# VHH binders against Type II restriction enzyme MthTI (mthTIR): the designs that were tried, part 37

Target 1, 281 residues: Type II restriction enzyme MthTI (mthTIR), of Methanothermobacter thermautotrophicus (Methanobacterium thermoformicicum) (p29565)
Amino acid sequence: MSNLLQAIMNIKSIQERNLGSYKGVQDSKNRMNQMGVTLEVFLKDAFCNTFDIENKDLVYSEYFSYLGNQNNPPDMILKGGDAVEVKKITGIKTSIQLNSSYPKSKLFVSDSRITEACKNCEDWEVKDIIYAIGTIPNRVLKLMFFVYGDCYAASPSIYQRIVEEVKGGLHSTGLEFSETNELGRINRVDPLGITDLRVRGMWIIKHPIKVFKNIIPPESIKNNNFNLIALMKAEKYKQFPKKDRKRIEAEDNIEVTDVKIKDPDNPAKLLDSVLVRYDEI
Below, E stands for the ipSAE of ESMFold2; O stands for the ipSAE of OpenDDE; V2 stands for 0.75 times the mean of E and O plus 0.25 times the DockQ between their complexes.

## First folded at step 20 (VHH; framework vhh_brivekimig_d4)

Design n1 (from m7 with T104K; at its last look DockQ between E and O 0.84; V2 from the best seeds 0.00; counts 0 for: pae E 2.9 > 2)
Fold by OpenDDE, look of step 20:
Structure n1 (fold): chain B 281 residues (1-281), chain A 119 residues (1-119)
Amino acid sequence: as target 1 above (281 residues)
Amino acid sequence: EVQLVESGGGVVQPGGSLRLSCAASGFTFKSYWMSWVRQAPGKGPEWVSRISGKGSYTLYADSVKGRFTISRDNSKNTLYLQMNSLRPEDTALYYCARWIYGDKLDQSSSQGTLVTVSS
């Protein structure tokens, strides 16, 4: 079984950072999403160690229980392991758009946004979720940031409360609504009654490099080099196979440090966490 | 229990050099950023230098940049600070600290070592 530590090691072992020329990705007419697709493939290859290997689909089927689509989270699920949500951005100052989904501390099988195929991909109720955030200016991967949802996102109840309040406000207008998983669907908004309005939320979350500035000194980031950063709870790190932990800790160019981060639910509380850093020279 | 014991302080003339040491125990030394902090008479504490677990990253306050070098030997659980070109304004009690979060440092059981730069 693959995991994040293995993926990190595999990423380190390759030198290719230009995603514009990444092998195995067909040029899509839709250039706007091309880098996102390429990043996703890159990450699949990272988890499977299938860089420059033929017959990737067979290997993917062995390592992943679910591969999603662009419209439904998550993007992938490792067999017996973590869910991964992939996000592409162009700059570290840019916030991350999460579309209609609020940030997730965990992935639950009861989530209304996941597909039936995802729910049934294996026997699961709750999974840890990794936000894999790639910063790709000019088609070159400059920063790969892996952060677990429970380090990054508050509990679902926090966001759900906001959703409910907004919905309540909408419904107070007296307009005609249909049942929806979105914030609202207003029926027959025009005199002919032929137009409906879908109200969708766009959730925007700060880049983790900004969120965790207290444990990632900005001056420690070397410009123009590829940087890989991973953040997880200490308890999560300890759950990785010992061999994988030993392997990554033995690498001279990888820093594995114990840090404390603010609890996403209560900033007054600090959580024991592990920060993994690789800066390519 | 986390223990940090500083040594190597003393009296030196301006332009002189000192090497400070900090012996660490009670935690996995290589898994933490370590820091030197100093407190001059009548002033508040200020961070001097930081180093990552394996030493891949080193940071320095502007006031000591180019003059001080932080290093560590993880096999000996020891942190070092090489101080060159010392100035009177470097006079302070120097502490070793474990970096925890942001500006929060763990100076558990540290007594510090006194550095005096005087003609």
Scores: ipSAE 0.658, ipTM 0.851, lowest interface PAE 0.8, mean pLDDT 92
Fold by ESMFold2, look of step 20:
Structure n1 (fold): chain B 281 residues (1-281), chain A 119 residues (1-119)
Amino acid sequence: as target 1 above (281 residues)
Amino acid sequence: EVQLVESGGGVVQPGGSLRLSCAASGFTFKSYWMSWVRQAPGKGPEWVSRISGKGSYTLYADSVKGRFTISRDNSKNTLYLQMNSLRPEDTALYYCARWIYGDKLDQSSSQGTLVTVSS
């Protein structure tokens, strides 16, 4: 079965093989960080080690229990493993847009925005979720940041309280409402009664480079051709197979570091975490 | 229990060199970024240099860049600071620490090693 540690090692391997196939300037056009595919396909290949395979879909079906669509989270679920949500962004200064759903510390089968196919892909109630955030200026992947939701997003109740406050404000207006998954839907707002107003949230979260600047020195990123960073709780890291942990810890150029992060639910508390880095100069 | 023992300090003339060592025990040395911090008499602590677990990243305060070199030997659980072109303002108690979160450093049981730069 595949997992994030395997994906990281597969990304390192394909980056090295593309550089090792160098036959002058023209061969460098085959580097994986020069995106010839979507970020979603790149990540599927990373988990499945299928970068060099023509008929990928058979392998994908053996590793994923769910592959999603543009409109519904998550983008993929590994069989017996984590969910993955993919975000593409141009730079680290701009916050990441999370459509109509607040950020998720975990993925719950009860989430109203996931498909029935996703709910039924396995026998599950809750899964860890990876936000896989690719920073791709000018079609070149410069930063691949994997951050688990429980390192990055607060518990659902914190966001749900805000949603209920906003909905309460809208209902106090005395306008005609209908049931909706959005923040509100207000009917017949014009004199002819032919116009409805949809009220939707557009949730925004800071780029993890900015959130975790206290454990990722900016000087260690600025001049690299490619940065890969993964952040998880220490508890999660220890759940990966020992063989995978020992293998990644032994890899040249991969730094596996014990760090602390602020608890997203209570910033006065620090959580034991593991930071994995692989960078190309 | 985490133990950090510094050595290699002493009295040196301006322009001289010293090599500091920090022997680590009680934790998995290679899993942590390590820092050198110094504290001059009557002043607060000042971060000097930092190195990643495998040494892939080295960082320096502007005041020491180009003169100091941080290194580590994970087989000996030892952190080093090579200090060249020493100046009187480098006079301080130097100690090593684990770097785990921002400028907050893990508790150290070390007493440091004194570096005095004077003629």
Scores: ipSAE 0.468, ipTM 0.802, lowest interface PAE 2.9, mean pLDDT 84
ESMFold2 (binder alone), look of step 20: mean pLDDT 84; pTM 0.848

Design n2 (from m7 with L105F; at its last look DockQ between E and O 0.88; V2 from the best seeds 0.00; counts 0 for: pae E 3.2 > 2)
Fold by OpenDDE, look of step 20:
Structure n2 (fold): chain B 281 residues (1-281), chain A 119 residues (1-119)
Amino acid sequence: as target 1 above (281 residues)
Amino acid sequence: EVQLVESGGGVVQPGGSLRLSCAASGFTFKSYWMSWVRQAPGKGPEWVSRISGKGSYTLYADSVKGRFTISRDNSKNTLYLQMNSLRPEDTALYYCARWIYGDTFDQSSSQGTLVTVSS
């Protein structure tokens, strides 16, 4: 069974950072999404240690219980393990767009946005979710940031309240609505009654490098090198296999440190967390 | 219980050098950023330098950059601060602290070591 610590070690072991020439990814006509697709494949290979290995699909089937599509979260689920949401960005100053979904502290089987295949991929009710954020300027991976949702996102109720409030506002207009999982669907908006309007929310969340500046001093970031950062709760780290923890802690170029972060639900409270950092020399 | 014991302070002339040490116990030393913090008479505390768990990252306040060097020996659970080219404005009580969050440092039971730079 794979996990984030293993993935980190596998990423460290390879030298390839140019995703523009990443093997095994077919050039798609849609260049805009190409880097996102490539990043996803890169991460699959990281979790499976299948860099430059043939028959990747068979290995993927052994390690993943679910592989998603671009329209439905998550992007992948490790068998018996965490869900992963992959995001690509070109610069650290840019915010992350979450398509039609608010940020998730955890993934629930009851989530209306996940597919039936995802719900039934294994026996589960709740999973931890990793946001895997790759910063890829000019087709080169410069920063890989892994952050668990419960370090990054507030509880669902916080966001859901906002959704409900917005929906309420829309419905107060007196327009004709259909049932939808989106913010709203307005029917027959034109005189002919042939046009409908879908109201979708775009959630925008700050890059974690900015969010966690208090535990990642900007002065400590070496901009010219590949950087890998992972952030998780202390209790989560302790749940990883001892072998994997020992392995990553033994690496001279990897820093594993105890830190405090603000509770996403209550900034007055601090959470015991673990920060993993690797800077490529 | 977390314990931090500083040593190495003293009186030196301007331009002189001192090496401070901090013996740490009661926690996993290598798992924490460590810091030196100082408090001058009549002033509030200010961080001087920080170092990551394995020493891969070091940070310095602008006031000491190029003059001070922070280091650590995890096998001995000891933090060090080499202070060169000392100035009168460096006069302060120096504390060893765990870096916890942002500008928050844990000095625990630290008593500090006094550094006096005077002619």
Scores: ipSAE 0.766, ipTM 0.895, lowest interface PAE 0.6, mean pLDDT 93
Fold by ESMFold2, look of step 20:
Structure n2 (fold): chain B 281 residues (1-281), chain A 119 residues (1-119)
Amino acid sequence: as target 1 above (281 residues)
Amino acid sequence: EVQLVESGGGVVQPGGSLRLSCAASGFTFKSYWMSWVRQAPGKGPEWVSRISGKGSYTLYADSVKGRFTISRDNSKNTLYLQMNSLRPEDTALYYCARWIYGDTFDQSSSQGTLVTVSS
């Protein structure tokens, strides 16, 4: 089956064919799309090595246990493997919009925002999640950043405490409420009682290039035509098949290095981590 | 344990050249970015140069750009610094270090090598 190391090596292998011109499905909803394919299709092809295959859906079904929609995380789940959440941004260092869902260190089957299809796609309780963040200024993919949630997001209890405090404040107003996954839904706020107010979180998180500047020198990315960066805990790296680790470590233009990052739950603690880089000048 | 042994320092005239070496042992050399750091008398450490594990990235402090060249030989577990057009301000103890995070340096096993540029 497939994994992030395979995807990285597959991206390197097709780099000579221009990332913006791959023969894939175009984004038919947006005829002004920034790539020859959507970022989601590019990533599916990266995991499956299907950049030049016309009958992709059968191969996708071999590698993915779940392919999602725009309203529910995650965007995809690799069979027996990680969940992937895809984020497309237009600015090089623009913060990431997460909408009403706070950032996830892990994906739990009990998460209220995932579909029943996602819960039932495999026998699972917890999965590692990859935030796959593509930065596409001027309609060309310039930065592909893969960061595992447990390197980037705090534990859910930290965000849940804030959600509970805000909900408590709203309920103390005496306004009419209904059940919701949002922070609140306040009914009948106008004299005719025909207007409801939705109170929702608009979570944003800083771009990982800014968060991890202490292990990614800005001079090493500033003038590159394309940057691929992947960040994971050292323990996660060791979980990949040894064959895949040896293959990626042997690639001439891929840097696999040991680094430390601050623990998202406790910035006084440093975590052993692996940084993978592949860049084109 | 991590061992870093610097050599190649000495006394040289302004405009001269030196080549520093750093022999590494006790860790997987190619898995780490490596740095050269210097400390002038009475001053704190100053980062000089950095090189990625396979040498794909080389970085230099503005004060040494165009004059110094960092390199590595992973088959010999050795880091190098070619220092050309030396100036009196380059006088310092030079250390090699693993770079893992930020501007902190893993220097616990480094002895340093002295470079003196006579004016």
Scores: ipSAE 0.432, ipTM 0.790, lowest interface PAE 3.2, mean pLDDT 84
ESMFold2 (binder alone), look of step 20: mean pLDDT 83; pTM 0.836

Design n3 (from m7 with G102D D103S T104K; at its last look DockQ between E and O 0.50; V2 from the best seeds 0.00; counts 0 for: pae E 15.0 > 2)
Fold by OpenDDE, look of step 20:
Structure n3 (fold): chain B 281 residues (1-281), chain A 119 residues (1-119)
Amino acid sequence: as target 1 above (281 residues)
Amino acid sequence: EVQLVESGGGVVQPGGSLRLSCAASGFTFKSYWMSWVRQAPGKGPEWVSRISGKGSYTLYADSVKGRFTISRDNSKNTLYLQMNSLRPEDTALYYCARWIYDSKLDQSSSQGTLVTVSS
């Protein structure tokens, strides 16, 4: 079984950071999404250690219980392990768009946005979710940031309350609404009654490098170097296999430090967490 | 129990040097960022320097940058602060602390070590 620590070690072991020439990715007609797709493949290879291996699909089938599509979260689920949501950005200063979904502290099988295939991919009710955020300016991976949702996102109830409030506001307009999973669907908005309006939310979350600036010195992020950062709760780190923990801790160029971060639900509370950092020289 | 014991303080003339030490026990030393903090008479505490677990990263307050050097020996569970070109304004009680996010100075029961810079 693969996990994030193994993925980190595998990423460290390779020198390739140019995703523009990444092997195995076919040139997609849509150049705008090409880097995102490439990043996903890169991460699959990281988890499976298949950067230079043929017949990757067979290996993927052994390590992943679910591989998603562009429209439904998550992007992948490790067998018996974590869900991963991949996000591509071009700059560190750029916020992350989460499309129609609010940030997730965890992935629940009851989530209305996940596919039936995802729900049935294995026996699960709740999974930890990793946001894998790749910063890729000019087709080169410069920063790989892994952050667990429960370090990054508040509880679903916080966001859901906002959704309900907005919906309530919309419905107070007296317009004609249809049932929808979106914020609203307004029917017959024109005199002919031939046009409907879908109201969708775009959730935007700050880059974790900004969120966690107190534990990640900004000056330590160098534009010319590849940086890998992972953040998780202490309890999560302790759940990783001892062998994997020992391996990563033994690496001279990897920092594994205990840190405290603000609880996403209550900033007055601190969470014991672990920060993993690799900076390529 | 977490214990931090500072030593190396004393009286020095302006331009002089001191080396502070902090002996740590009761926790996995290499797993924590460590910090030096100082409190001058009549002033609030201020951070002086920070160092990562393996020492790959070091940070300094602007007031001490270029003059102070933080280091650590994880085999000895010891934190160091080399202070060069000392100034009267560096006079303070110096504390060793684990770096905790947004935490007020881990008021660890540390007694600190007094550094006095005077002519």
Scores: ipSAE 0.171, ipTM 0.632, lowest interface PAE 3.0, mean pLDDT 90
Fold by ESMFold2, look of step 20:
Structure n3 (fold): chain B 281 residues (1-281), chain A 119 residues (1-119)
Amino acid sequence: as target 1 above (281 residues)
Amino acid sequence: EVQLVESGGGVVQPGGSLRLSCAASGFTFKSYWMSWVRQAPGKGPEWVSRISGKGSYTLYADSVKGRFTISRDNSKNTLYLQMNSLRPEDTALYYCARWIYDSKLDQSSSQGTLVTVSS
């Protein structure tokens, strides 16, 4: 029912009415963590067009097959549609924290960090995943960047090889190890046996503004009131309903551009892609 | 086939003005950012200006900022460059290009239009 193109149109509409001051975001006082929770609500409202609806949960249940949180990813799955992972950051110079999971080109039902509820939310094996990255300096959303995982993350095998090599190195030390989904856990490292060491990966990734600077000139973003940017493969763009594509292409204030990006698996190769921009200057 | 045809060049005195045009065909003009590029005699190409598909954003090289204005008319598939306060160092072959990947790789299939600024 809903998709990224509809969400972009809904965000444009609310931004034009409120000049980037959606009231839910305004009410999220003085803490980035609290803002991140309201960013999730902002995005749910964008997909459902529920910015003005008092009891949103009924509408959410009609549009989403799964709603998660930071401990139960992904943050949302659209019925019959894409998965969405929400990230909040205060500026474009700081790397995006992915915690214990490497970045995903796709979401697979076999992913070890998703719940049984997520696996069973609909009949699926693989989904496209959107990284929805909100840049919120001084508690105001300034940049909303939607990037599909297959434009941004390498194939899983590339990361999995690194994980296995690191695990192999830790086990070669001869220390006492427990089975774990982390890189390693070393138990009883002190003489009393009361201290354990957790070895956790903290995966980080560059902000997409940095990654895609060749197709997004920094000067075209600097000093704007609000920027919305979406990046996807041309193949994905063509999969959206034609009505939604024609609607967004006809909008005077939205730039839809054919671009090429480097293949995350092989930077010598280029991928045909679509860049969507809405900027308030 | 992509076609870009420039016009409006000529000989002008220092301090004068010219308006260049670029007629586009063979592609969806409004979907592409467009650039002006120039090449002075004996020099390599120099990017001059760029404009977004709907005209919402414009970019200029420092050497021309404040003197040149890029614009487009999507109903006529035409790109423009208004050049004011022309200087002898603006003498060059000017051509338009479709931007597709990297600002260093502006691509054009056009001959250009010659601008000569001379006393």
Scores: ipSAE 0.000, ipTM 0.273, lowest interface PAE 15.0, mean pLDDT 82
ESMFold2 (binder alone), look of step 20: mean pLDDT 83; pTM 0.832

Design n4 (from m7 with L59Y; at its last look DockQ between E and O 0.58; V2 from the best seeds 0.59)
Fold by OpenDDE, look of step 20:
Structure n4 (fold): chain B 281 residues (1-281), chain A 119 residues (1-119)
Amino acid sequence: as target 1 above (281 residues)
Amino acid sequence: EVQLVESGGGVVQPGGSLRLSCAASGFTFKSYWMSWVRQAPGKGPEWVSRISGKGSYTYYADSVKGRFTISRDNSKNTLYLQMNSLRPEDTALYYCARWIYGDTLDQSSSQGTLVTVSS
């Protein structure tokens, strides 16, 4: 079974950071999404250690219980392990768009946005979710940031309340609505009654490098070097296999430090967390 | 219980050198950033230097940059501060602290070590 610590070690072991020339990814006509796709493949290879291996699909089938599509979260689920949501961004100053879904502290099988295939991919009810955020200016991976959802996102109830409030506002207009998983669907908005309006939310969340500036000094991020950062709760780190923990802790160029972060639900409370950093020289 | 015990302070002339030590116990030393803080008479605490768990990252206040060197020996659970080219304005009680979050440091029961720079 693979996990984030193994993925980190595998990423460290390779020197390739140019995703524009990444092997195994076919040139897509849609250049805008190409880097996102490439990042996903890169991460699959990281989790499976298949950067230079043939027959990747067979290996993927052994390590992943679910591989998603562009329209439904998550992007992948490790067998018996974490869900991963991949996000590509061009700059650290740019916020992350989460499409129609609010940020997730955890992934629940009851989530209306996940596919039936995802629900049935294995026996699960709740999974931890990793946001894998790659900063890729000019087709080069400069920053790989892994953050667990429960370090990054508030509880679902916080966001759901907002959704309900917005929906309520929409419905107060007296317009004709249909049932939808979106914020609203308004029927027959024109005199002919031939046009409907879908109201979708775009959730935007700050880059974790900005969110966690108190534990990640900005000056420590060097623009010319590849940086890898992972953030998780202390309890999560302790759940990783001892072998994997020992391995990553033994690496001279990887820092594994205990830190505190603000509780996403209550900033007055601090959470014991672990920060993993690899900075390529 | 977290314990931090500083040593190495003393009286030195301007331009002199001192090496401070901090013995740490009660926690996994290598898993924490460590810091030196000083407090001069009549002044508030001042951050001096910080070092990462494995020592890959070091930071210094502008006032001590180029003169002070922070280091650590994780096998001995000891933090060090080499102070060169000492100035009268460096006179202070020096504390070691465990870095926790942002500007929050854990000094635990640290008593500090006094550094006096005088002619």
Scores: ipSAE 0.577, ipTM 0.826, lowest interface PAE 0.9, mean pLDDT 92
Fold by ESMFold2, look of step 20:
Structure n4 (fold): chain B 281 residues (1-281), chain A 119 residues (1-119)
Amino acid sequence: as target 1 above (281 residues)
Amino acid sequence: EVQLVESGGGVVQPGGSLRLSCAASGFTFKSYWMSWVRQAPGKGPEWVSRISGKGSYTYYADSVKGRFTISRDNSKNTLYLQMNSLRPEDTALYYCARWIYGDTLDQSSSQGTLVTVSS
């Protein structure tokens, strides 16, 4: 079984091998360009340690219970493990598009946007979800940020209250409505009755570098060739196998550190958390 | 009780060197990034340097780059700041801080060590 700690160590390993192999040329330390792969493929290889394997699909089937498509979350589910949602963004000041799905603290099997294959890939009800956010200015992966949903998103009831308030406002208009998993669908809005209006949420969330600025010193990301940052609650970290925790804690140039973050539900409270760093200066 | 005890300050001429120490107790030292912060008379706090838990990464304010070196010895629970080529503007009370949620959570337990650079 694979997990985030193994993925982090595999990324470090491939970074060190590639760094050694092109030490004499300095045009680019672009990991995605050097490998010629998408961010999603890079991450699958990170979880499976398949960066240098030709026939990856056989190994992927050993480690993932679900691999998604472009239209449906999540992008992947590790067998017996976490769900992963991949986001690509060009810079740290740009908000991350979540579109019709408000941010999720956890993934529930009842989520309306997941496929039947995803619901049936394992016997599950609730999974932890990792937002894997790659910051790729000018086609160069500069920052890989893994953040668990329960560190980053508020509880679902907070977003659900807003959705219900908006839906209530729309229905008070007396217009012709139909059932939808969107905020609303208003039918026959023109005199000929041939135009329907779909009302969709366009959810966005701040980049985690901005959200967690109090635990990520700005000087630690300014001029690095590559930064990897992972953030999780202390209780989640303790759930990883002890072997994996001991291994990553012993790795040269990987820093596993205790920090606190604001509770997404109540900014007056701080939560015990673990920050993992791997930086190439 | 978290305690941070600074030492090694003193009076030194411009161009001189000092080594500051910060003895830590009451917490797992290696699990935290640590910082040096200074406060000159009549001024607000100024971050000087920061080091990661194992020492893999060190960072410096522009005003001290090339002159100061932060280090730590996790077997002795001690943080260090080697200050070379000291200037009068380095005159300040120096204290160490644990980086948990910014530098401010542990500063109340620290008295600092005074560095005076005088011609």
Scores: ipSAE 0.624, ipTM 0.852, lowest interface PAE 1.8, mean pLDDT 85
ESMFold2 (binder alone), look of step 20: mean pLDDT 84; pTM 0.851

